# Ledger of designs, part 13: VH-VL binders against Iron-sulfur cluster assembly protein CyaY (cyaY)

Target 1, 110 residues: Iron-sulfur cluster assembly protein CyaY (cyaY), of Azotobacter vinelandii (c1dj52)
Amino acid sequence: MSLTEARFHELIDDLQQNVEDVFEDSDLDVDLENSAGVLSVRFENGSQLILSRQEPLRQLWLAARSGGFHFDYDEAGGRWICDASGDSLGELLARVTLEQIGEELEFPEL

## First folded at step 4 (VH-VL)

Design c16 (from c2 with heavy chain W99F Y104A F105M, light chain S91Y Y93N; framework fv_ozuriftamab)
Fold by ESMFold2-Fast, scan of step 4:
Structure c16 (fold): chain C 110 residues (1-110), chain A 118 residues (1-118), chain B 106 residues (1-106)
Amino acid sequence: as target 1 above (110 residues)
Amino acid sequence: EVQLVQSGAEVKKPGESLRISCKGSGYTFTSYYMHWVRQAPGQGLEWMGWINPNSGGTGYNQKFKGRVTISADKSISTAYLQWSSLKASDTAMYYCARFGLPYAMDYWGQGTLVTVSS
Amino acid sequence: AIQLTQSPSSLSASVGDRVTITCSATSSVSYMHWYLQKPGQSPQLLIYDTSNLASGVPDRFSGSGSGTDFTLKISRVEAEDVGVYYCQQWYSNPYTFGQGTKVEIK
């Protein structure tokens, strides 16, 4: 189903805060910037993950070294699902983090 | 209760077209992805692809991409799997399955047997 | 593609036996899921996200593992547990199933 603008904003804010919390709670040296609906995670090796909201499409977009991923919200499941692969956002974040810096992180249901 | 009801068995010849269906009930159809899984006679399960009924977005196993089309009509809570030109190797049981929290295939249809022979 | 290999391919057990089925992936996956297909029936979900029981599944079933090696255990097998067990991954497209483990009760 299509999300209302208010619901979409709430979900993205909650999601970005949860992702920020995971990285802040980790032992990893990361630089976090969150402005205008864009969350940037910069790793010590200089690579980045960027999470951005796409309001017209009601999607979350993830940019990683391996490529770009787009997510639709599954209301029944309470999670963001990749529109290309069917993977959850948490699974994809863990995978691209492992790929870029060799570290395993657990993400909650996002 | 959640149910996925699939169309009946089909017997076809190579080169013929076919569309089979999977109708969901007892839940919000657009809130769950629908996956298609096949099982050749005496063989294991093989994932074919999925559809997001809300957006119409699809994903395919490369083995089946271009050989089948997955679609859905959310107004009647029905997903479809379609072949433009069947081959004998398409002989299999075809299952639809709902994908949602816990993000596994939690409910399955009863299966549609497709037999393609000369 | 990530290939999943199950061991054993088949087994015969007596009621009350402990059954262990393993699933090995060619590369690391986040979670493993398990399904049971009883004779003449559609597959049914048993375990999701490696260790969680699906709704209605008896607690004699359990799952564990990480990385490339995952295990499904039945603590005391019952006659109704006959069928083919499949592991399955969602980590990478194409989403793949193991070849199946046939469980028979003598």
Scores: ipSAE 0.000, ipTM 0.557, lowest interface PAE 15.7, mean pLDDT 85

Design c3 (from o2 with heavy chain G50Y N54R G59Y; framework fv_ozuriftamab)
Fold by ESMFold2-Fast, scan of step 4:
Structure c3 (fold): chain C 110 residues (1-110), chain A 118 residues (1-118), chain B 106 residues (1-106)
Amino acid sequence: as target 1 above (110 residues)
Amino acid sequence: EVQLVQSGAEVKKPGESLRISCKGSGYTFTSYYMHWVRQAPGQGLEWMGYINPRSGGTYYNQKFKGRVTISADKSISTAYLQWSSLKASDTAMYYCARWGLPYYFDYWGQGTLVTVSS
Amino acid sequence: AIQLTQSPSSLSASVGDRVTITCSATSSVSYMHWYLQKPGQSPQLLIYDTSNLASGVPDRFSGSGSGTDFTLKISRVEAEDVGVYYCQQWSSYPYTFGQGTKVEIK
């Protein structure tokens, strides 16, 4: 069965906190803004990563310089999976971060 | 063994401030959200809001938003519910309850009775 | 907010009776949890996600339902089952509980 509204928001609240923690622990100079359920990560070079919620679709959306990625929650795996590529959210966050700023970060299972 | 222990009963006057506590033990405190649920005398359960102790992030039922503050101190595994100015309508039993994956209230504190009267 | 209405508001049963409690939501919900509050005690989980028995709960308890109508059943009530039963939804914020069904044993 699909995610309930409450579960959807709880999962995304938790993953956004985990993403913020990764960037803070990395010692990278980033500006983090979490407003109205949207997490924005702005890098020194001016580029951004944006994590937003699409409640009607029960999807998490990631906007990066290379493009947009949409994720469905895989309950059995306990993680968000890209609906186009099958990559995990953690894998894609690491990839787009490396592409935009040249830094390799490890993300937990998200 | 998982245990949630709440502070003792309180008797207060309208306008006074108050903070009550809920101490978790027997589990990793930051791995579960802590919710607050109240029960007015002779009434049913009413959800107030929660805190994620890992981040300090909170969510409030709109009815209580701005009227109470939920906080936590993860170094002592304790969550708090605080009023800056109590009203008689705040008279209730207050429960803390643990929420996580799977998503339900699996453990509840014993309750803190708050009585507000002039 | 999604309002949950329980029926009946109270009932009196004899040991061995079948007890049925219903919970009706003003909007469709995906799952329903059920809790029991025994006299003088904190609520305890009975059923989660509509039909799953919580750890340590006797199998005389069962849950069912979908959409806006959910049911909790006790196949043969025991004296220890006295208390107030609450349904709870978590499909939408704010989380809400039903008003409670008081079960007394004769």
Scores: ipSAE 0.006, ipTM 0.573, lowest interface PAE 15.3, mean pLDDT 87

Design c9 (from c2 with heavy chain S31D N54R L101I Y104G; framework fv_ozuriftamab)
Fold by ESMFold2-Fast, scan of step 4:
Order: structure tokens, then sequence, then C-alpha cells
Structure c9 (fold): chain C 110 residues (1-110), chain A 118 residues (1-118), chain B 106 residues (1-106)
């Protein structure tokens, strides 16, 4: 089912903060920007990851070097799931980070 | 080489149905969302919506929600934009565009001109 | 919806001139994309995520900006740069484009 606007905002705020925490706690030199519902993670090699809320669809969108990924919230599992692959947001973030910069990061269940 | 090839120009009367197409080649069709962007005569670009070709999931600009349907057939790498009942205000150039790397509309179809007049 | 306003609406330049186009958003936008639509052609991506040059785009093009104000610059305009330039945001739905800036060469 569709999330309410308030619940959707809370979930997006929580996941973006968790993602920021992972990168901030890492030894990686990254530039983090979180504004207007968009979180950007810019790497030293010039590539980036962009996480944006998509209010009308109640989705989270991720832009990475390898492509765009869109996530629906799985209430029962308490996590964001890619609507194309069924992968979790945490798993996919780890994969695209490894692909773009060659570093392995561990993400919590998001 | 990545290419998006759209169907040819259409001339229609108000009330008629229409489906136009956009065929992708040179890449894995299901790895990228396909979007539709229109351009009314002498006007700028206007985003209409998208489809995830892998799942069939769609999103729309509210201005076009219920007026058009976006669909795709991944077996032939083709996206569609369709109207059940055209209006004169649907007269425009319609572009399909891939949302890809570098995080924007990186490849565009050549456009399909749709003219609706009585 | 975030409205994007470009300035100027049109300009006429001589080959070799510096061209500056601005794009103002009604609310803060993290990144801005820029496209060029040459006469009779489809739009093509020039700049993505504010300042990154798209593949195959000459380095005379550059982008900058943050918040609500973004700029596209052509250091030395060439005849083939004729067309309409559009900024585009994707920070929120619906995705929106600026009204376009027409660039003509004298």
Amino acid sequence: as target 1 above (110 residues)
Amino acid sequence: EVQLVQSGAEVKKPGESLRISCKGSGYTFTDYYMHWVRQAPGQGLEWMGWINPRSGGTGYNQKFKGRVTISADKSISTAYLQWSSLKASDTAMYYCARWGIPYGFDYWGQGTLVTVSS
Amino acid sequence: AIQLTQSPSSLSASVGDRVTITCSATSSVSYMHWYLQKPGQSPQLLIYDTSNLASGVPDRFSGSGSGTDFTLKISRVEAEDVGVYYCQQWSSYPYTFGQGTKVEIK
C-alpha cells in the first residue's frame, strides 16, 4: 500500500541519515550534500551517488554510475526494496560503491 | 552504439486513439528507465512520465495522469505512449529519452510529431 | 512544482564571444542539468549535475551554481552552438525544464 506523506518523509529522512553516517564513519574522502530531499555523495574520482525522494510515487530513487534504481518501502521487512531486482537498498548501495570507487562499505538494513 | 528510434509522424482527429513507440538498441533495455518528454509547437520541453521496463512500473506528471498511458514490451526493447481519445491540445513533438549515466537524459529519440486537428 | 526561469530568453552572439545563460529555481535544487536543442534536432545533454561535462561535449562549455542560481557558460561560441538551451531539475517531481534560451549567431 501507499505510504502517508508524513510516514514517507520520516522513512526517507531516516535512510538518508543512515547513509550519511556510513560515509562519514568511513575513511573515504567524500563530499556530502543533503538539500531539497536530495542526498548526494561525491567521490574523489568525480563520480557520485544521488538519493532522492519521489513524493508522488512514494519511492526512493538512486542514481549511480551503473544506472538508476528505484525503491519501494517494504513495511513487513522494514526496508527499501528495488522494484526491478528485489535487492535491498543497503545491498545495492554497497555494490555501486564498490563498482565506482573500489571500496567495500557495510550498510545497515535500510 | 546506443540508439532510440521512434515511430513516424501521425495526423489524427480529436477523439481518435493513438499509440507511438520508441525502440532502444545498443544497450540492455531493462537496465534504464525510459521517459517521455513533449514539446508543443513553439514551446519548451515538458516532462510527461517514465516507465521501468523491467517491472512495468510507471510514474506520471500529474498534468498527464489519466490522459496518456506509458507501457513497454521488454521482449522487443520498445516503450509506448498511448492515448485513448486525442485532443487538439495533444499536438506536439513527443520524445522518448533514456534516464541514464551521467544521471540525466543521456540519449533521446528523434521525436514523433503528433498533429491533432479537425 | 519547482519553476525554472532562464535569462536571457534569447541572445545573438558573434563567433568567438563568451555566452552566459542563467537558470533560477523557485526553491533550492541540489543539481542542474543543461541540454541543447539544435534547430530541427532532438535535445542533447551538455552538462549533468551542475558542472560535469557530458561525453563528447567540447570543453568550451561549463556549468556552475548552487541553491537557486545556476549558470551555463560557453567560453568561445561557435556556429554549431546555435539552438535553444534548457536547464532541468530532478530534485523533486515533476521534473521541470526552464523555458529555454535561444542562441543565434550573427
Scores: ipSAE 0.007, ipTM 0.605, lowest interface PAE 10.6, mean pLDDT 86

Design e1 (framework fv_roledumab)
Fold by ESMFold2-Fast, scan of step 4:
Structure e1 (fold): chain C 110 residues (1-110), chain A 120 residues (1-120), chain B 107 residues (1-107)
Amino acid sequence: as target 1 above (110 residues)
Amino acid sequence: QVQLVESGGGVVQPGRSLRLSCTASGFTFSSYGMHWVRQAPAKGLEWVATIWYDGSDKQYADSVKGRFTFSRDNSQDTLYLQLNSLRPEDTAVYYCARDLYGSGYYFDYWGQGTMVTVSS
Amino acid sequence: AIRMTQSPSSFSASTGDRVTITCRASQGISRYVAWYQQKSGKAPKFLIYAASTLQSGVPSRFSGSGSGTDFTLTINSLQSEDFATYYCQQYYSYPYTFGQGTRVEIT
């Protein structure tokens, strides 16, 4: 089925909360800001991860120091999948976090 | 269609001030980080400053820190760069640019630029 | 600050040529490099990020490679619209820095 606006917003809110929970539960000193569908994670070294909803495309966008990634929701798998690489959001978040701050975090299946 | 239009450049003597503006259209301005980049005549590109989407974080090149002030008005879709204590070496075309995905890392759209000339 | 050095500063080429521009960082920057094209009298145009990822709409004859300290921009089969100055930029850390530029001139 095509993703409705209400369903899309619900999915984005849920995934952003799950990401916040991972960082809050970690030992990392991070600054979290969530406003209008944009979640920013600022690390102690000054670098950031930005998760933003792109409503017209029904996508989630991730901005990391290594680049930008776009995700489509896979209904069958119940997860967000990168439209270029096929990697899951959880896999890419773990990778870019390790790259930017040298810390290994485990993300749930997002 | 993403557009950035700079204005406010001109000819000024050393020690004086100018205020540059950049008006944005064609995207949700309040969701993107923005930059100023300058280019002196017949020279390369030099990053000047970055401002976060809500204005809460600002970074400046050491050469302009304390003299230039970056600000934004999200209600007007406009950026400002206040240039104080201008020096001949500040002579350049000043570009505003949007960061890709709102991250403040690299510059996917640029304005046409506005020329600042500090006469000696 | 991380210094970005391009080579050569300029060179002449003909349409159909394969050209390579190099960019060297003064320290390791992983893949945090972007490339820009600037035509005379115009604003820069974004080409590549993360050392090798092409921006949407950029012709496939452009490619980037490298990691660590050495990076390259390759244009396979130069077209007339490709005569321009090319800049690399690191976004590994503040202050962000550009290379001095490489001018690709028609022979």
Scores: ipSAE 0.014, ipTM 0.592, lowest interface PAE 7.0, mean pLDDT 84

Design e2 (from r1 with heavy chain N57D, light chain S30R S93D; framework fv_roledumab)
Fold by ESMFold2-Fast, scan of step 4:
Structure e2 (fold): chain C 110 residues (1-110), chain A 118 residues (1-118), chain B 107 residues (1-107)
Amino acid sequence: as target 1 above (110 residues)
Amino acid sequence: QVQLVESGGGVVQPGRSLRLSCTASGFTFSSYGMHWVRQAPAKGLEWVATISYDGSDKQYADSVKGRFTFSRDNSQDTLYLQLNSLRPEDTAVYYCARDLWGYYFDYWGQGTMVTVSS
Amino acid sequence: AIRMTQSPSSFSASTGDRVTITCRASQGIRSYVAWYQQKSGKAPKFLIYAASTLQSGVPSRFSGSGSGTDFTLTINSLQSEDFATYYCQQYYDYPLTFGQGTRVEIT
């Protein structure tokens, strides 16, 4: 069962808001920009995390300093799963944040 | 509007160097990966190199590894391609192109011509 | 490296014709193919990605299809501005590779 276009965008809008909330609630000094469905998180050291959407593939894409990651939505688990590694979006976001800025953050429900 | 403008091309003898640049405007440059793609006269398109949004990851075509260096200056919205040890087979129009997070190219510059001849 | 082979290399057509260009990958690439149009003396223009998804602003007479190894670009009613060279490109794996191009010429 593939996602409809409307459901796909709803899921990604919700997860992007969740990610924004985590960073806004942290004591980290970050610049957040959400433009045309792309969420950018800029850290004080100048590095970024970028969350974008690939509607035709029904994928969420994450760009981090260490690389790019593509996620498929797993309906049974209710999570986005990396197509290369099998890691969840929340696991990868926590890992790349720690790698880029040395801070541990948790991304609940991701 | 998204715009990419290449410069730095010219005519050089084999073994010499050129530095190409590509100036971006109309989008948040630091959020996009970028590519260089070239096209030899009367030939097709050949991917040359890619650089991640922050410059930390770079990929090069085997034909240019060790000779070409890709870099970017996000504070100036500019890409650079340093071409060293140029060969006649490097003669081509060089395009910079924006990566739409799929390693395909949604916007292209108009290209700059590099001619390597004696 | 994944080789992309286009056919035909060139052909002549008239305004109003339905034209089909094919692209074959040397291995399975799922739907990771993009199509570009290049007019003489100009940079390539992005048309299609994920084999079948039209870029915003591209006329609906263009369509793409295929998955795995065989891909097709169709123009269902050729216009005068469509005479150009068309390229497929795979983005499944590095190095990124293009087909050799198909030139659509006026009859």
Scores: ipSAE 0.013, ipTM 0.613, lowest interface PAE 8.5, mean pLDDT 86

Design e3 (from r8 with heavy chain H53W N57D, light chain S93D; framework fv_roledumab)
Fold by ESMFold2-Fast, scan of step 4:
Structure e3 (fold): chain C 110 residues (1-110), chain A 121 residues (1-121), chain B 107 residues (1-107)
Amino acid sequence: as target 1 above (110 residues)
Amino acid sequence: QVQLVESGGGVVQPGRSLRLSCTASGFTFSSYAMHWVRQAPAKGLEWVATISWDGSDKQYADSVKGRFTFSRDNSQDTLYLQLNSLRPEDTAVYYCAKDRGIAVAGYFDYWGQGTMVTVSS
Amino acid sequence: AIRMTQSPSSFSASTGDRVTITCRASQDIGSYVAWYQQKSGKAPKFLIYAASTLQSGVPSRFSGSGSGTDFTLTINSLQSEDFATYYCQQYYDWPLTFGQGTRVEIT
C-alpha cells in the first residue's frame, strides 16, 4: 500500500529532525538549514548533503558528493531503504559523511 | 516556470571548437544535476554528459570523453559544454536538460529548445 | 552498456486507436525507465518515470507498465496531438541510454 500524503510528511519531518540532531550533537562545524521540506547540511569544506522529499513517489532523496540516492519507506521494518542498493538511510548517511569530511558518525535506524 | 535556454551552436570545420551555454531559470539551479543530450539529424536521442549539483562529479559518453568538457557556474545559473576536436559525427541538436532529482535521478523532466551544431568540411 | 530496443520502429494509426509501444532492456533494470514524446522539430517532452508514474499534466490516456526487461507505453485512445516519436530511456546504470524511438504516424 502507498503511504498517505500526511503520513509521508510526518515520517520525513521526523527523520530530518533525527538527522539534524546527530549533526548538532557532533563536534563538527556544520551549517544546517531546513527550509520548505529540504534539509541542507553544509560542511566546512563547502560540500553539502541535501535531504529532500519527493512526494509523488513517496520517496526521500539524498544528494551527496558521490551521487544521489533514493529511498522507499519499509513500513514493516520502520526504516528508509535505498531503492538501488538496499542499504538503509542511516548506513548511507554515515558512508557519505565519512567520504566527504573523513568523520565517522552513527545514525539511528532511520 | 522552469526554463532552459541553449546558445553557442553554429557551423564549424572538423577539428575546431565550440562552447555551448545553457541559462536556467525558475528553479534552484544549484540543487539539481544537469545533463546534455544530443540528436543527430533524423536520428534518435543520445546522452552526452551529466554534471552533479555542485560540479564535483561528471559523467561523459564514451564517444565524447576527452574531447568535451562540462562545467557549471551556480552563481550565474549557467551550464557550459566545451566541444573540442569536433568531428562530422558530432553534428546534432544539443539539448540541455534538468535532472528530476536533487541527487542524480538520471531522467529529464525539463528540456531546452536545443542549439544546432553542424560540423562540415 | 545497457541496450534499449523499441518495437516497432514505426507504425500507422488512426485517432481513437489503442497504441502500444514496447521497449526491451538487454538486462534487468528493475523499474528504472522513463518515456518521452517528441514532435517533429521540437524538444522531447517528459511523460513517465519509474516505468509507470505519469508526470503531472500528462493526459491520463497515457500509461506505462513493466519491470525487469520488458516495458510498454500505451495510449488508450489516440488523439491528433499524439502523432509523434516516443523514446524509452533507462537510468539504472551509466551510460544513460535511449531506445531508438518509435514513430507513430497518421494513417
Scores: ipSAE 0.000, ipTM 0.616, lowest interface PAE 10.7, mean pLDDT 86

Design e4 (framework fv_denrakibart)
Fold by ESMFold2-Fast, scan of step 4:
Structure e4 (fold): chain C 110 residues (1-110), chain A 119 residues (1-119), chain B 113 residues (1-113)
Amino acid sequence: as target 1 above (110 residues)
Amino acid sequence: EVQLVQSGAEVKKPGESLKISCKGSGYSFTSYWIGWVRQMPGKGLEWMGIIYPDDSDTRYSPSFQGQVTISADKSISTAYLQWSSLKASDTAMYYCARLYYGSGYFDYWGQGTLVTVSS
Amino acid sequence: DIVMTQSPDSLAVSLGERATINCKSSQSVLYRSNNKNYLAWYQQKPGQPPKLLIYWASTRESGVPDRFSGSGSGTDFTLTISSLQAEDVAVYYCQQYYSYPYTFGQGTKVEIK
């Protein structure tokens, strides 16, 4: 990707805030912690979702129970796309949330 | 390459305990959910529950909650389905199957374990 | 729980003719944010485990012949076999994975006339 470091940081910060907003607005009892570009979402059952920036690769990484996913920013689409599956970040977040806690959440285009 | 191999057929009496197994190979066992599906003789498919082997998180269908226990031993890539006290109504074919990225559809299935419970 | 209802319960189709199986969900299985239908189709031949045919309502699993296709959205779904072959004799099941518990349709048996 041709993303500058400053733009990459801004995109990740905005994305992580949007994810926090979705969980905070939900009926779910979750613990959210955001520290130094790592957002951790801990569910009542003890499982977690971790979103972290990988600055050298200009990627966002998601650690979920189904595995680890890496996302590249798609400038034309304005969203983060999984480099393995082609799924969007919003699609994968909804899927892994359903998988871990059985609840459907709607994520904006991320 | 991906394979799920289940334990052999079982013939049991009501009230007996039973534990059947499903061994995964050819993939990262801890990276996929394993589900259990029951098929009673001449009937359709019923989802029983799923387990994530890496931390043993387990989700049950309400119809099977408290009726069975699903567990896994990730050190030997094996998932289990167990009954503390079998009933004649437990007579069925039991399949294990892998869930693709936890999305809820099953991409690989074991060969099935026939469990017969009769007096 | 989302109830899945298939129709017909059974059908007999001549070799080379089209077979159509319907599946209806009691609630929408379309997730609006990603525009995906959380619906899969399976084939089960006598004495064998089920085999995945279609996922996300219309995506064909690798190795599945192109005569199999899935269509539909929301609550109404169809599996089509464009030109039935002898090896296609089986029971076909739809499954929703929109919400727990995951549920299957009752199955549709496809036989040769």
Scores: ipSAE 0.000, ipTM 0.575, lowest interface PAE 15.4, mean pLDDT 87

Design e5 (from f2 with heavy chain S54R S56K; framework fv_felzartamab)
Fold by ESMFold2-Fast, scan of step 4:
Structure e5 (fold): chain C 110 residues (1-110), chain A 119 residues (1-119), chain B 107 residues (1-107)
Amino acid sequence: as target 1 above (110 residues)
Amino acid sequence: QVQLVESGGGLVQPGGSLRLSCAASGFTFSSYYMNWVRQAPGKGLEWVSGISYRGKYTYYADSVKGRFTISRDNSKNTLYLQMNSLRAEDTAVYYCARDLPYYGAFDIWGQGTLVTVSS
Amino acid sequence: DIELTQPPSVSVAPGQTARISCSGDKLGDKYVYWYQQKPGQAPVLVIYQDSKRPSGIPERFSGSNSGNTATLTISGTQAEDEADYYCQAWDSSTAYVFGGGTKLTVL
């Protein structure tokens, strides 16, 4: 949209690092791998969450067991918002994590 | 069409080395965890090794730890298994398999390549 | 360290229900996967996450998982279902673990 490529990459890098920090601080046994704008979180049960940047649309995409979610950056709120539900990324990450592994995690406003 | 094609199997003497390859096509290879699974003649399936989508994490069965090395080259859509210090009990058909995302199952398998370790 | 135990063989007549068990300590707390393997062929995923079927797998295949035992059920078994069946689970200590396999004979 109105985001420059450089700003978009910066926001995605910051977001993915914040997500990694939450999982690392949780003491959950997860595999965290970040590569060129794609962050994979693999849980003990083998299921995954995948966060990927979608550069042409300036979106972040979340792939989870329950489905795929697309997020636009809300500059005023400083957070990523699902374009379908209006939920924040932090809220959806907490929900899909609970659904996939039964653990409650709190994410900062991402 | 999603496909995995293995190669590199053959006859090797005990203590020898062999490198297997698995060529992937029809999907975004770099977005999947990949695995090697083997099956000795007339026996069951045994998971051998696994690798995360960029190779940051690797996993090995105890029977092969320290002897086998899994790796991948995402620019060539290829998975590898370097097998060193081979033993007669390593004789098997070796399959490569991709992880089904979010579920941990192996949804796509190659046809397998036979490794025979004998004198 | 989880170990998955399957009966080595199961025999059924055509049209009858086949049940293949897979037992492991607290297996019901894990997701179980089932694979079919015919002679000379690679395994085919027939059930994932205990009870879900991939596209193309006949509805006669179903699965369950509770307590220490997961079960693959094949209703109205057909001759083409004759194969080896393997259960699989993920465990953080062993990574992927397979059961020993069950040969299903349809006679």
Scores: ipSAE 0.013, ipTM 0.652, lowest interface PAE 7.6, mean pLDDT 86

Design e7 (from m1 with heavy chain D56S D58Y R60Y; framework fv_miptenalimab)
Fold by ESMFold2-Fast, scan of step 4:
Structure e7 (fold): chain C 110 residues (1-110), chain A 118 residues (1-118), chain B 107 residues (1-107)
Amino acid sequence: as target 1 above (110 residues)
Amino acid sequence: QVTLVESGGGVVQPGRSLRLSCAFSGFSLSTSGVGVGWIRQAPGKGLEWVAHIYWSDYKYYNPALKSRFTISRDNSKNTLYLQMNSLRAEDTAVYFCARLGYWAFDIWGQGTTVTVSS
Amino acid sequence: DIQMTQSPSFLSASVGDRVSITCKASQSISSYVAWYQQKPGKAPKLLIYAASTLQSGVPDRFSGSGSGTDFTLTISSLQPEDFATYYCQQYYSYPYTFGQGTKLEIK
């Protein structure tokens, strides 16, 4: 069953804020833009990560240089899980960041 | 209302260069999350992705075309460009520009025809 | 590169028929597939994205299903304006790739 629209928006807003906080607290030179439910993280080398809500699917989508990933909210675990790999959003964000810019970041349980 | 209109196609000899333009309206490439790109179609064949550019100016290319083709834009004119160098017969195609929404191409122009022959 | 293979390449059908077109990816692409309709001399039109989400303005006789490697576009009751070529496209990984197309012809 899908999340309600209000709950979905609350979860995405909290998640995007947590991701912004990780990058803001890092020593990385990144540009953060959050507009219309799309959070973009642009790195100094010009590559980017895009996190966007997908309302019809009640999913979070991540676009990275290596590909696209979509996540369903796991109510029992309180986190977003990739529907293809089973990886958590935090694990995937750390991996694609390392792949694109060579930096190791630790993400909270998202 | 979103529109995209391609121009700059024509008949060119192998080895020459050509620049295509795409004038768009109803959206801006300065808007976060928006992208625009080029897709081509050879006569009687299927679709082939060429390149796209995001509002952040980051560019993605078909690896087979990256060494010869360059995507760029002019936000003050709401125009997208494709610079094509060292053209070959296999580059003969209709070139479409399209807006990239939800990572799928949601609004397309009518295309401009490039014919490489001598 | 991820190869997208459509089946069948040609399909003959009558108005009112239920028709299905299948698209198979050479590796898992989750649900990152879009479907396009193209009429002769025209630009493609987006029908479906994220495997099953109908684009605004597209008639609800069109539907998409599938995940992983196998995807299907279904037209529940074929209309005269539906005779066209249909393409699937993956946007999971670069380069973006399209299927070879399925030409839907009147019988």
Scores: ipSAE 0.005, ipTM 0.573, lowest interface PAE 13.9, mean pLDDT 85

